# VHH binders against Profilin-1 (pfn-1), part 146

Target 1, 132 residues: Profilin-1 (pfn-1), of Caenorhabditis elegans (q9xw16)
Amino acid sequence: MSGWNAYIDTMTAAAPSIKRCAIVGAADGSVWARTEADNVFKASEEELKTFVALFNDVTQVPAKGADIEGVHYVVPRTEESLIFGKKENTGFFAVKTKSAVLIAVYEGPNEVAAQVRKAVESMQTYLNNAGY
Short names: E, the ipSAE of ESMFold2; O, the ipSAE of OpenDDE; V2, 0.75 times the mean of E and O plus 0.25 times the DockQ between their complexes.

## First folded at step 20 (VHH)

Design vj11 (from vg83 with D110N; framework vhh_4orz_3; at its last look DockQ between E and O 0.85; V2 from the best seeds 0.83)
Fold by ESMFold2, look of step 20:
Structure vj11 (fold): chain B 132 residues (1-132), chain A 122 residues (1-122)
Amino acid sequence: as target 1 above (132 residues)
Amino acid sequence: EVQLVESGGGLVQAGGSLRLFCAASGFTFSDYSMAWLRQAPGKRREWVALISYAGDYDYADSVKDRFTISRDNAKNTVSLQMNSLKPEDTAIYFCAAFDSFDSGDTYDYNYWGQGTQVTVSS
């Protein structure tokens, strides 16, 4: 387990409904790690820069929604460091740490959303405590 | 107490239009994101459209460009304009409300209407 890639594995193992995820820099959206192979997280650099800037004021996000991987998500709820988006039978949770944004895209009924949130928030807490 | 009441359903010929309304009462409507879902015979309930409490919206790919969701916070209503209807749009349509300011962990709809039938004939 080294570098940022091990944290990707930790999140996907904690919530099987996560289909793709990434850890990106909070300042510029640069990709530190992401799911690869059959489940490539394929958001562009330009898209990720726009996405992480949403955390500058999460209260404004529900008015415009959020785009990730070329998909528009309606954002019905945010919290101080969390954005939740929905599209059909899919959604995402994104959380901000001191220096990073964790993004998890899931598939499944709404009942799985709490599991996904718990997985990303646990990692958020861990990285914050580690100084990231 | 809380009520979501759908109206505007009915029988319509393919290619026709219907406008659904959902009247909400018993909660602070402007704090809720609102959705339309539908359930065809023998199928699971599926998402049709969602409009956030702040006005952003989107649609299922199968209805995009044909359906329009809108909300009126002064009247506590959400509506769904359905154009160019197809037989595959036949379903019971449900209005649902999501508390956008709840700190709970479920992230699921809090309230559901009883539904309105839409039937599209050939």
Scores: ipSAE 0.779, ipTM 0.900, lowest interface PAE 0.8, mean pLDDT 92
Fold by OpenDDE, look of step 20:
Structure vj11 (fold): chain B 132 residues (1-132), chain A 122 residues (1-122)
Amino acid sequence: as target 1 above (132 residues)
Amino acid sequence: EVQLVESGGGLVQAGGSLRLFCAASGFTFSDYSMAWLRQAPGKRREWVALISYAGDYDYADSVKDRFTISRDNAKNTVSLQMNSLKPEDTAIYFCAAFDSFDSGDTYDYNYWGQGTQVTVSS
């Protein structure tokens, strides 16, 4: 699991607006790595289990939204392996790899969202190529 | 031509109610998530409420339990019911549209209205 922390650091370094992020198992929502200390990612295992299940049918997610860390996000956009949520000046990007879900919660105006997406998708590509 | 036209603003006493409307035209309304934002004098524009194209919604903490956002896809309208209004709710209120299929991938609002003034007196 310690090796996964490096990927957390890579994503947060690539997008400064990311406040918290996590890498979790796509099958069960188990936490592989997450931001800690002052920026601890606080989603429960039960919540993450529900969250990763959203990827079973992303087309339904905009109708019900997504909850992360006890916060409800409206989801205005999904793709096959991507869920995008918004709440005030915050939001999240979640992307699915072969075996993992990467979640990045960010803070800032809408223009920062593109950079956050790029960061998580870059990691998505890397992990997919690595077989994860 | 794309248009978003707000209405329903005005002067109201604290504790009063207003209902804002936004009429949309010139685009496929049902493909867009709709938001209300507001800007008070000397302050930054702030998010008030958002309703997805599929009907899920949320509110800023400052207006939660007082404001209600709704949409009518048959009429191409989005509404904001504002109850228990406070002086701090005084602002120009804007409706904005966000396309979930935006090819630009900017994750920003595509269209804006001109805004409607809401003034709440103490």
Scores: ipSAE 0.866, ipTM 0.924, lowest interface PAE 0.5, mean pLDDT 93
ESMFold2 (binder alone), look of step 20: mean pLDDT 83; pTM 0.833

Design vj12 (from vg83 with Y111H; framework vhh_4orz_3; at its last look DockQ between E and O 0.88; V2 from the best seeds 0.84)
Fold by ESMFold2, look of step 20:
Formats: structure tokens, C-alpha cells, sequence
Structure vj12 (fold): chain B 132 residues (1-132), chain A 122 residues (1-122)
């Protein structure tokens, strides 16, 4: 908990448009760390288990979308280890590492999306290099 | 030449219906996710609806249950059925296209239509 919380801080500092984010286990969606206090990332274990399973075949995700925190997102684009979702003036990026899925929910105009993607992909690279 | 051409706008009384169409040409339509956005005078453009290239869709909360987005890949069209219209729906409505297979990092719409005016009177 304590050691993983620093990674949450790193991502939110790198992309201020991130409103909530989490690091969850890739196998079961268990929460390793998340934003807390008045920005609590609130997703059930059931929802997160369903969400991380989307990475088993990202090519099927655009047909059905993705749900996080009870919000449905249309997924107009995926890549091998990345899912991008949109709802109104909000969106998410999620990336998979060897052991984890990083989820960042952001708010803002479309030009902030690149900064959010960069923040989560930088952490993805770091955790992969560390064996996670 | 890439074109998105909206049609179907007009003046309608509150409670009425309109159907907007967006005709696309000059690109592979089935590779694009398609959106409707609108802009009222003095306001920012806002997202109304999005339909992915693979068929999932959703709506802004303010129009949910009144508006329906659909696409026809054989005709290269996206439509927006708008029922139970309110004066608050008055705006210029734009069709926009998002390249779902672009590997770049901008994550913004690639193509825009010129817009069609919808005016809802009480």
C-alpha cells in the first residue's frame, strides 16, 4: 500500500488532468494503490476483474466498450497493451504491465489526452523494467 | 478529398423530432469512430454522441433516452435521431471522425463537417 502509493503520486503529478487513477492486479483486478481522499477511485472488485480481463483480447473491446466506476466509456482505439475510452469531456487510459493494469481517468479537452497517455506509459515502462 | 456533409437541420417546435445525417467521403469510413458534437451561441462545443468503428455507442447525459446515433458502413453515413426536442438543444451540430487505427498520440478528431443548424422553438 505504502510503497505503491508513490507511483500514484508520480502519475498524477505528471498529468494534472488525471482526476483518479489506480494500480490493480492484472490477474484479478485487486487494488494495489489508488487515489484517495476527495478523489477516491471507486470501482468494485467485480468491476475491476471484468475490466482487467479486457486485456485478454483488446481487439474485441471497441465493440462493447468498458465500464469503470459505474461509467460506460466508448472505446474508439486500443493497442496491444493499451485501452482508450471516452465519455463526454472525460476519458481514461489503461495500460497493462507484466503483473498490473494502470488506470487513469482524466477530464479535459482532447489535447490533454497525450499527456495522460505519456504519464501512464512511462509508469508502464518503469514497472515492466522492474519485473512487474 | 475528405468530406463530411451534415444535413437534416432546421426549425422545429419543442417536443418535435429531427433526424440528422452525415455523409462521408474520401476515406475508409469503417476504420473511423464517428461523433456528433454541438455548439450553442457563446458556449464551447460539447460531445453529444459517439459510435465506435465496431458499433458500441453512448450519449451525453443531457440527451440520453432522447437521441439515437447509428451508422451505416454500406452507405458511409452516420445519423442522429433527435426526439422530444427542447429549446436547450438549439445549436449547430457537427459530425466528426476519429481515425481508430492511427498509432499517433494526439487522440483528437481528424475530420469535421461544416455543421447544420438545429433551432427548437417553444
Amino acid sequence: as target 1 above (132 residues)
Amino acid sequence: EVQLVESGGGLVQAGGSLRLFCAASGFTFSDYSMAWLRQAPGKRREWVALISYAGDYDYADSVKDRFTISRDNAKNTVSLQMNSLKPEDTAIYFCAAFDSFDSGDTYDYDHWGQGTQVTVSS
Scores: ipSAE 0.779, ipTM 0.899, lowest interface PAE 0.7, mean pLDDT 92
Fold by OpenDDE, look of step 20:
Structure vj12 (fold): chain B 132 residues (1-132), chain A 122 residues (1-122)
Amino acid sequence: as target 1 above (132 residues)
Amino acid sequence: EVQLVESGGGLVQAGGSLRLFCAASGFTFSDYSMAWLRQAPGKRREWVALISYAGDYDYADSVKDRFTISRDNAKNTVSLQMNSLKPEDTAIYFCAAFDSFDSGDTYDYDHWGQGTQVTVSS
């Protein structure tokens, strides 16, 4: 589990707009790593179980949105392994690897979203290549 | 030619109501998520409401339970019903369109209207 914390640090370092971040099991939403202290990722495992299940059919997600940490996000875009949500000056990117879901909640204007996506997708690629 | 045209703004007393409309043309409306934003004098433009291309929606905390966003894909329109208006709601209200299928690595609104003035007097 401690090894996964390094990946959290890598993503948050790559995109300063990321405020909270988590790596969870794609099958059950179990938390492998997450930001802590002042930027603690607060989603419950039950909520995360529901969240990771969204990847079973991403085409339906824009119709119902996604909830993270008790906050509802409108989801204007999805891809096969990506869910993008928006709420005021915040949003999230969630990407799926072979065995994990990476979730990054960010704050800032719309222009920061590209950097956040790049950070999580870079990690996605790395983990996929590593077999995760 | 892409156009977003807002209407329905005006002067209203506190506690009153307005309904804003945005008529879209020149693009596939059903492929876009639609938003309302507003800008008060001397303040930054702020997010008010968003409705996805599939119909899910949310609001800024400051307008929640007072404003209602809706869309009509058959008419290429998005609306904002504003109830219980307050002086702090005074602003230019903008309609914006977000391409939900854009692969261009951009996450800003693609199209904007010129805005409609809403003034709420005390």
Scores: ipSAE 0.885, ipTM 0.935, lowest interface PAE 0.4, mean pLDDT 94
ESMFold2 (binder alone), look of step 20: mean pLDDT 82; pTM 0.823

Design vj13 (from vg83 with A54S; framework vhh_4orz_3; at its last look DockQ between E and O 0.92; V2 from the best seeds 0.82)
Fold by OpenDDE, look of step 20:
Structure vj13 (fold): chain B 132 residues (1-132), chain A 122 residues (1-122)
Amino acid sequence: as target 1 above (132 residues)
Amino acid sequence: EVQLVESGGGLVQAGGSLRLFCAASGFTFSDYSMAWLRQAPGKRREWVALISYSGDYDYADSVKDRFTISRDNAKNTVSLQMNSLKPEDTAIYFCAAFDSFDSGDTYDYDYWGQGTQVTVSS
């Protein structure tokens, strides 16, 4: 297990509603770490390359949404380094660090979203401070 | 005063169509993503459709290819065209608004309509 897997474990432990999670390169979408086994994060390299490119202009993302693991999400909210998507009782948070994108797919009522955001943003802050 | 007012509900036979409307007032409509949800008797409220403030949209699998969500920012309205209706579509349908520019930690809908009854008979 790489050091990046520990960060996956930290995020999933901080927010039990997170079902799948990944840390990928911000430049090319390469997978550095991801949830595995029964909760394997299944996005393809091509899909992730497209996804991380969304951060080049987050203001355009709500017009076209985002695709993760072959699933389309409507994106009702973005910030400079954050993309938030919704689909039925699921959603995702994606945040960008200096060199990475953290993606967390969650399941539950709308109330769980705040906890999921907090988990990924905490990791975002940690990694940024560490130079990543 | 913020208001969301649904209309267009009613009784229809299976295979029929209805068009629901939601008229919004009292807030900047163009800054909100709009959703339709429904609640059948004895069941939890479920997501039906969502359209972002910029016009992207999606549907629950149970209504995909039958329902169409659209919005008119000039009229402050969101609509739900419901075709090929089934008895299992019977529910109270709610219009809801999500503030897309809220800087807080709220990720629930900010405003709700009173709901409109849709009944599909077999």
Scores: ipSAE 0.861, ipTM 0.926, lowest interface PAE 0.5, mean pLDDT 95
Fold by ESMFold2, look of step 20:
Structure vj13 (fold): chain B 132 residues (1-132), chain A 122 residues (1-122)
Amino acid sequence: as target 1 above (132 residues)
Amino acid sequence: EVQLVESGGGLVQAGGSLRLFCAASGFTFSDYSMAWLRQAPGKRREWVALISYSGDYDYADSVKDRFTISRDNAKNTVSLQMNSLKPEDTAIYFCAAFDSFDSGDTYDYDYWGQGTQVTVSS
């Protein structure tokens, strides 16, 4: 099986509303895998470093929101290892593992958001159990 | 009993302004992120603006720089100032509340108002 790209495929298959996603290093935002081609995840290195640092204190995030791919998201809710952002008919879920942050950008009404969360949290649990 | 009650809608000429209000009761307002959505004739309901419980906010690109969302936690209200109105802004405008501290897996609005009509004449 190919490396980290298989996990990208698993998440996008589990929640078809996911349009772009990535696995990035929690310490520095380095990209371990991402969706490519016409659905390329386009966040810059600078943006990802800032983004993963939000997990240092998620309680501060709703006051300022979060930026991914140059898009500002209002963050109406966080949990200890999870950030949920919203912009128009799109949103994101991001979850932190021991070593990584999983980011999934989805499109659709809010009712699909629970499926996206489940997909990223299932992968979060899997990677944590594997030591990542 | 939870209630969200919108007011301030009406008929206005293009280029005019309206201010919508949403009065909330029956829940701890400061724990909720608040949104305005709208539904034009024959279309699906669309997001207009959202303000988090901590005060960050944003707008749909189509209304940015014309609309302003704000909240008053002392009065349990959220408002939408709408300037430079266009016929395409004609819609029923809904207030919605999102519980920011619920640990459940539902990531949709918990409460909705009944809506207030905004009609912008050419």
Scores: ipSAE 0.708, ipTM 0.879, lowest interface PAE 1.2, mean pLDDT 92
ESMFold2 (binder alone), look of step 20: mean pLDDT 83; pTM 0.834

Design vj14 (from vg83 with Y57W; framework vhh_4orz_3; at its last look DockQ between E and O 0.92; V2 from the best seeds 0.84)
Fold by OpenDDE, look of step 20:
Structure vj14 (fold): chain B 132 residues (1-132), chain A 122 residues (1-122)
Amino acid sequence: as target 1 above (132 residues)
Amino acid sequence: EVQLVESGGGLVQAGGSLRLFCAASGFTFSDYSMAWLRQAPGKRREWVALISYAGDWDYADSVKDRFTISRDNAKNTVSLQMNSLKPEDTAIYFCAAFDSFDSGDTYDYDYWGQGTQVTVSS
């Protein structure tokens, strides 16, 4: 297991509602680590390349949404380094670091979203401080 | 005073159509994403459709290609066109508003309507 896989484990442990997550390169969407086995993160390289490019202008994302793993999410909220999507009882948080994008797909009622955000933002802070 | 008022519900036969409306007041409507949810007797409230403050939309799989959500920011309204209705669509339908610019940690809907009954008979 790579060092990046440990960060996946840290995020999923911090928020049990996270079902799948990935750490990808901010420049090209290349997968550095992802959940696997029964909870495999299934986004394609091409899809991830498109996804990370959304951070070039987050203000435009709510107008067009975001696609992850072939699923379309409505994006009702963005911040400079954060994209939040919703679909039925699922959603995602994506945050950008200096060199990476962290993506966490979760399942549950709206109340679980805060914990998921906290998990990915904590990792965001850690990685930024580490120079990533 | 914040208000969301649903209208357009009623009794309809299977295969029929209804159009629900939600009129909003008391808040900056254009800053909110709007959703329709429904609750059938004895079941949990379920997500039906969502339209972002910027106009992107999506639907529950159970209503795709049958329902259409739209909004009119000039009139502070959100609508749900329901076609090809089925008995399983019977429920109380709620309009809800989500603050898209909240800096807090709240990710639930901020405002709710009282709901409107939709009954689809066989």
Scores: ipSAE 0.885, ipTM 0.935, lowest interface PAE 0.4, mean pLDDT 94
Fold by ESMFold2, look of step 20:
Structure vj14 (fold): chain B 132 residues (1-132), chain A 122 residues (1-122)
Amino acid sequence: as target 1 above (132 residues)
Amino acid sequence: EVQLVESGGGLVQAGGSLRLFCAASGFTFSDYSMAWLRQAPGKRREWVALISYAGDWDYADSVKDRFTISRDNAKNTVSLQMNSLKPEDTAIYFCAAFDSFDSGDTYDYDYWGQGTQVTVSS
């Protein structure tokens, strides 16, 4: 309930379409916090290590897509510190801070995606300003 | 003026094949990720396949292994090869374009075609 878990709660409250999310270390993909219980974020350690390395050059990601929780996402857009992935009526946003990667997996039509992006980018800004 | 024009729909027996095409004009096609969506009678529009501007692709689980999306940037077209068609594939099929380089807050398709009808009879 404390520490990094409060940031998970903040993101899920800000965008109710987020079904699972995590904060992971940018260097190694280690899980600092994640949604639990009925909505467990289940990405493996090896998958997360591969995933965070995508931020070494986001311009290469749209050619290969990204895998999270064993699901392949087509990545139609990236920005310097942001990856957007899409699969059917679901998608994800991931953003990088100085020390972490924030991952939010959502359900809903594309119109919902802007709210999800805003939630993760707001937290990105907060953590960067706090030195993370 | 931007246009997306679908073609290739029609009536086909179950087990048959169709190939849909979407011709694009009025924008830099190579900067866009392209999708096929479909809407069956009485149902919500659903995602069928997406191909990124850089070439990665994927499909809805219900059509995987039966449908193939491809793009031809020289001809400004995206196509959908549809094999082993089933009555539940009956729908209007739309192509849609997503600006992969827009920095705006909206993450929805920018352009839509008018759709082409696919009808699969049992």
Scores: ipSAE 0.751, ipTM 0.890, lowest interface PAE 0.9, mean pLDDT 92
ESMFold2 (binder alone), look of step 20: mean pLDDT 83; pTM 0.833

Design vj16 (from vg83 with A60K; framework vhh_4orz_3; at its last look DockQ between E and O 0.87; V2 from the best seeds 0.83)
Fold by ESMFold2, look of step 20:
Order: structure tokens, then C-alpha cells, then sequence
Structure vj16 (fold): chain B 132 residues (1-132), chain A 122 residues (1-122)
């Protein structure tokens, strides 16, 4: 089994409010690892291809929002390598590394969002330093 | 001094309509994404609608075909048109502001209004 699944476990353990997450290729959205079983990350390949392309210009994303797992998220904030989306009492953080996009979908009030961001950004930093 | 002031609440019969307004002052309104939340008696506060600073929007699924959020950056207002109101829409409605250009570590609303009561009679 690939070592990418261990990174999924690391992120979900670091922030319990993360319910589903994935590591996908930045160029094409191909799934390198994702949460499985009862918490499967159910985004389609075509949806992920569209999603990772948002990182080509994150400044345009707040005008259109983002779709993941068939759910539309309003994107009230982006940074150079980060997209934050909200829908009801759920949200996501997505960050781009050299080769990948990390996606974490969480549930909870807004106050948990900083912990989710920290979990995903810590992995972003680790993968960037490892050349990914 | 930041201020968010809701208005337009009241008592309305089921099937009726109300339009809520939120007037903002004391900050650069166009840098903020704006939300409506509501709190019914005995319930937790819940998200109703959000409009980004750049104009994308969405709704809680149960109100999606009945409510419309809009913003007017020239007047520093956000509004919520509520049609086909139901008794379960009875709540205090709050306007909230989210700094879309703050790169700090908080991802919560920065400012809240005091709320306006909406009561829908059956």
C-alpha cells in the first residue's frame, strides 16, 4: 500500500473535525490517496480536474465558488496556495504543494477552521520540503 | 467603530414575505464576505446564506428556493429576501461579516449585528 495513505491518517488525526480528505495530483486531479470506508471522499475525476485548476489563479475563485463531492462552496478567502470554502456547518481547506493538492472537508463551527488549516498546512510544508 | 444594523424583521403570516437589510459602517465593506445566520428558540445558531466579497453566494438547503441574498457595495448593505415563509423560519436573524483579505489565523466572523426578530405565524 502506498505511503500516501499514512499522510491521510496524519491529517485526520491532527484535526478530528476533518471528516474526509484527499491528496490529488496538482496537474490532473488524479487521486493519490483519500479517506475510505465509511468516510469515503467521493469526488469524481472530472470534478477534481476542474478543482485543481482553480489554483491556476486563486484570485478568481471567490467570484465563482468551488464544487467538491457535488456540493457548492462559497469561497470567501483565498491565499496564493490556499482555498477556503464554506457551506452551512461544513467547509474545506485546500492547499497546493509542488506536485499535489491537499483537500480536507470538515464539519463544525467556524472556530475549528484554524485547526483544520494548521493540519493541512503542516502537511503542505512537509510535502514541499520532501520535493512534492 | 464597526457597526452592523439589521432591519426589516417582524410578524408575518405563513406564505408571506419579508426583506431583511443589514447596514454596515466602520470598515471597508467591499473587502468582506457577508452572511445571514439565524437562531430559533432552543436551537443553535445556524448559517442561512453567504455572499462572498466577489459575489458568489449559496444558501442552507432548506431555504434555497425561497431566500435570496444580495449585496450593494455602493450602499454598504446586504439584504435577504425571504419568500414563502414558514413557521420554522421563525428566528432571530443576524448579519455577520468575514474579512476576506485577512491572512491571519482566524476563520470566524469578525463582526456581528444585534439581530432582528422574524416571526412567522401559521
Amino acid sequence: as target 1 above (132 residues)
Amino acid sequence: EVQLVESGGGLVQAGGSLRLFCAASGFTFSDYSMAWLRQAPGKRREWVALISYAGDYDYKDSVKDRFTISRDNAKNTVSLQMNSLKPEDTAIYFCAAFDSFDSGDTYDYDYWGQGTQVTVSS
Scores: ipSAE 0.790, ipTM 0.903, lowest interface PAE 0.7, mean pLDDT 92
Fold by OpenDDE, look of step 20:
Structure vj16 (fold): chain B 132 residues (1-132), chain A 122 residues (1-122)
Amino acid sequence: as target 1 above (132 residues)
Amino acid sequence: EVQLVESGGGLVQAGGSLRLFCAASGFTFSDYSMAWLRQAPGKRREWVALISYAGDYDYKDSVKDRFTISRDNAKNTVSLQMNSLKPEDTAIYFCAAFDSFDSGDTYDYDYWGQGTQVTVSS
């Protein structure tokens, strides 16, 4: 297990509703770590390259949505370093650090979203402070 | 006063069509993403369609290619065109609004309509 895998474990432990998550390079979408086995994060690097590029202008994302693992999500909310997507009883939070993008796909009612956001933003803060 | 009012529901035969409307007032409509949800008797309320404040949209798989969600910001309305209706589409249909710019920590719908009954007979 790489050092980055430990951060995956930290996020999933902090928010049980997270089903899959990944840490990828902000510049190119390269996968640094991801959930595996029964909860394998399945997005391709080509898809992730497109996804991380969304952070170049988050204000445009709600008009076109975001695709993760071949699934289209409507994006009702963005912030400077955050993209929030919704699909039925699922959704995702993606946050950007200095050099990475953290993506967490969750399942559950809308009430679980706050906990998922908190988990990824906590990791975002940690990594930013660490220089990543 | 915030208000969402659904209309257009009714009784139709299988294979028929309905168009639901939701008229919004009392808030800045263009700042909200809008959704249609439905609840059948004895079942949980389920997501049907969502359209962002910027116009991107998605559907529940079982209604794809049959239902079309659209919005008119000039009229403060969201609509749901329902074609090829099936008995399993029978439910109370609700319009809901999601504030895209809310600084709160909740990610639930902020406003709800009273619902409109849709009944599809076999």
Scores: ipSAE 0.853, ipTM 0.918, lowest interface PAE 0.5, mean pLDDT 94
ESMFold2 (binder alone), look of step 20: mean pLDDT 84; pTM 0.844

Design vj18 (from vg83 with D99N; framework vhh_4orz_3; at its last look DockQ between E and O 0.80; V2 from the best seeds 0.82)
Fold by OpenDDE, look of step 20:
Structure vj18 (fold): chain B 132 residues (1-132), chain A 122 residues (1-122)
Amino acid sequence: as target 1 above (132 residues)
Amino acid sequence: EVQLVESGGGLVQAGGSLRLFCAASGFTFSDYSMAWLRQAPGKRREWVALISYAGDYDYADSVKDRFTISRDNAKNTVSLQMNSLKPEDTAIYFCAAFNSFDSGDTYDYDYWGQGTQVTVSS
């Protein structure tokens, strides 16, 4: 699991607006790595289990939204392996790999979202190529 | 031509109610998530409420349990019911449209209304 922390650092370095992020198992929502200390990612295992299940049918997610860390996000955009949520001046991107879900919660104006997406999708591509 | 036209603003006493409307035309309304934002004098524009194209919604903490956002896709309208209004709710209120796929990865609002003034007196 310690090796997965490096990927957390890579994503947060690539997008400074990311406040918290996590890498979790796509099958069960188990936490493989997460931001800690002052920016600890606080989603429970039960919540993450529910969250990763959203990828079973992303087309339904905009109708019900998504909850992360006890916060509800409206989801105005989904793709096959991507969920985008918004709440006031915050949001999240979640992307699915072969075996993992990457979640990045960010803060800032709307224009920062593109950089956050790029960061998580870059990691998505890397992990997929690595077989994860 | 794309248009968003707000209505329903005005002067009201504290504790009163207003209902804002936003009428949309010139685009496929049902493909867009809709938001209300507001800007008070000397302050930055702030997020008030958002409703997805599929009907899920959320509110700023400052208006939660007082404001209700709704949409009518048959009429191409989004509404904001504002109850228990406070002087700090005084602002120009804007409706904005966000498309889930056609934003060109900007993740910003595509269309804006001209705004409607809401004034709440103490």
Scores: ipSAE 0.876, ipTM 0.929, lowest interface PAE 0.4, mean pLDDT 94
Fold by ESMFold2, look of step 20:
Structure vj18 (fold): chain B 132 residues (1-132), chain A 122 residues (1-122)
Amino acid sequence: as target 1 above (132 residues)
Amino acid sequence: EVQLVESGGGLVQAGGSLRLFCAASGFTFSDYSMAWLRQAPGKRREWVALISYAGDYDYADSVKDRFTISRDNAKNTVSLQMNSLKPEDTAIYFCAAFNSFDSGDTYDYDYWGQGTQVTVSS
């Protein structure tokens, strides 16, 4: 079906605290790949369309937060192509490439967040260099 | 010098209410997202509530609908209104600050208060 699943495996291997992740289209939120089976990334198409649109102006996101998989996350920090969200002992990082948004949902204390960010940013760089 | 000073803790009966305050000084408060965390005896420290620098907020599921976080940028304070208190809410409550505009690699709280004890009796 899709060769994008190898990139899912690469991100989860680079940061074991990632519990679910996905690669979705930046324009419409369509799922290119996601974690499956016991760790299904369960965001709906409508939720993902709303989510990727946050990248149209990341400066507005801290005022309203972000919803993914039916969970509301407070967004205490964004960067031009990055959104960081928190809920209890979980969080997410999302980064935008030319054509895609990479989403990683993790569990753990704040100290593990940097490794999750590095995993998604490494993939962001790779996909951008490949034209995606 | 950066300081976060909690106040408002104490002893309350189950079903009662208490309001915690955190007074901040020594940094640009409006650039920080503010959190309350708590640590009960024998438990790991847990996240209770977070309010972003821009005003969005949320709570741990165990306290949602009972606790309200708010901030006052004019007075450099964040508060936690705690209603319908239960014995399970007994803990030391900590205020913490997260720099929302730091471009570094750190994603942990920059500053912590010393905590205020909340004890809820049956």
Scores: ipSAE 0.779, ipTM 0.898, lowest interface PAE 0.8, mean pLDDT 92
ESMFold2 (binder alone), look of step 20: mean pLDDT 83; pTM 0.836

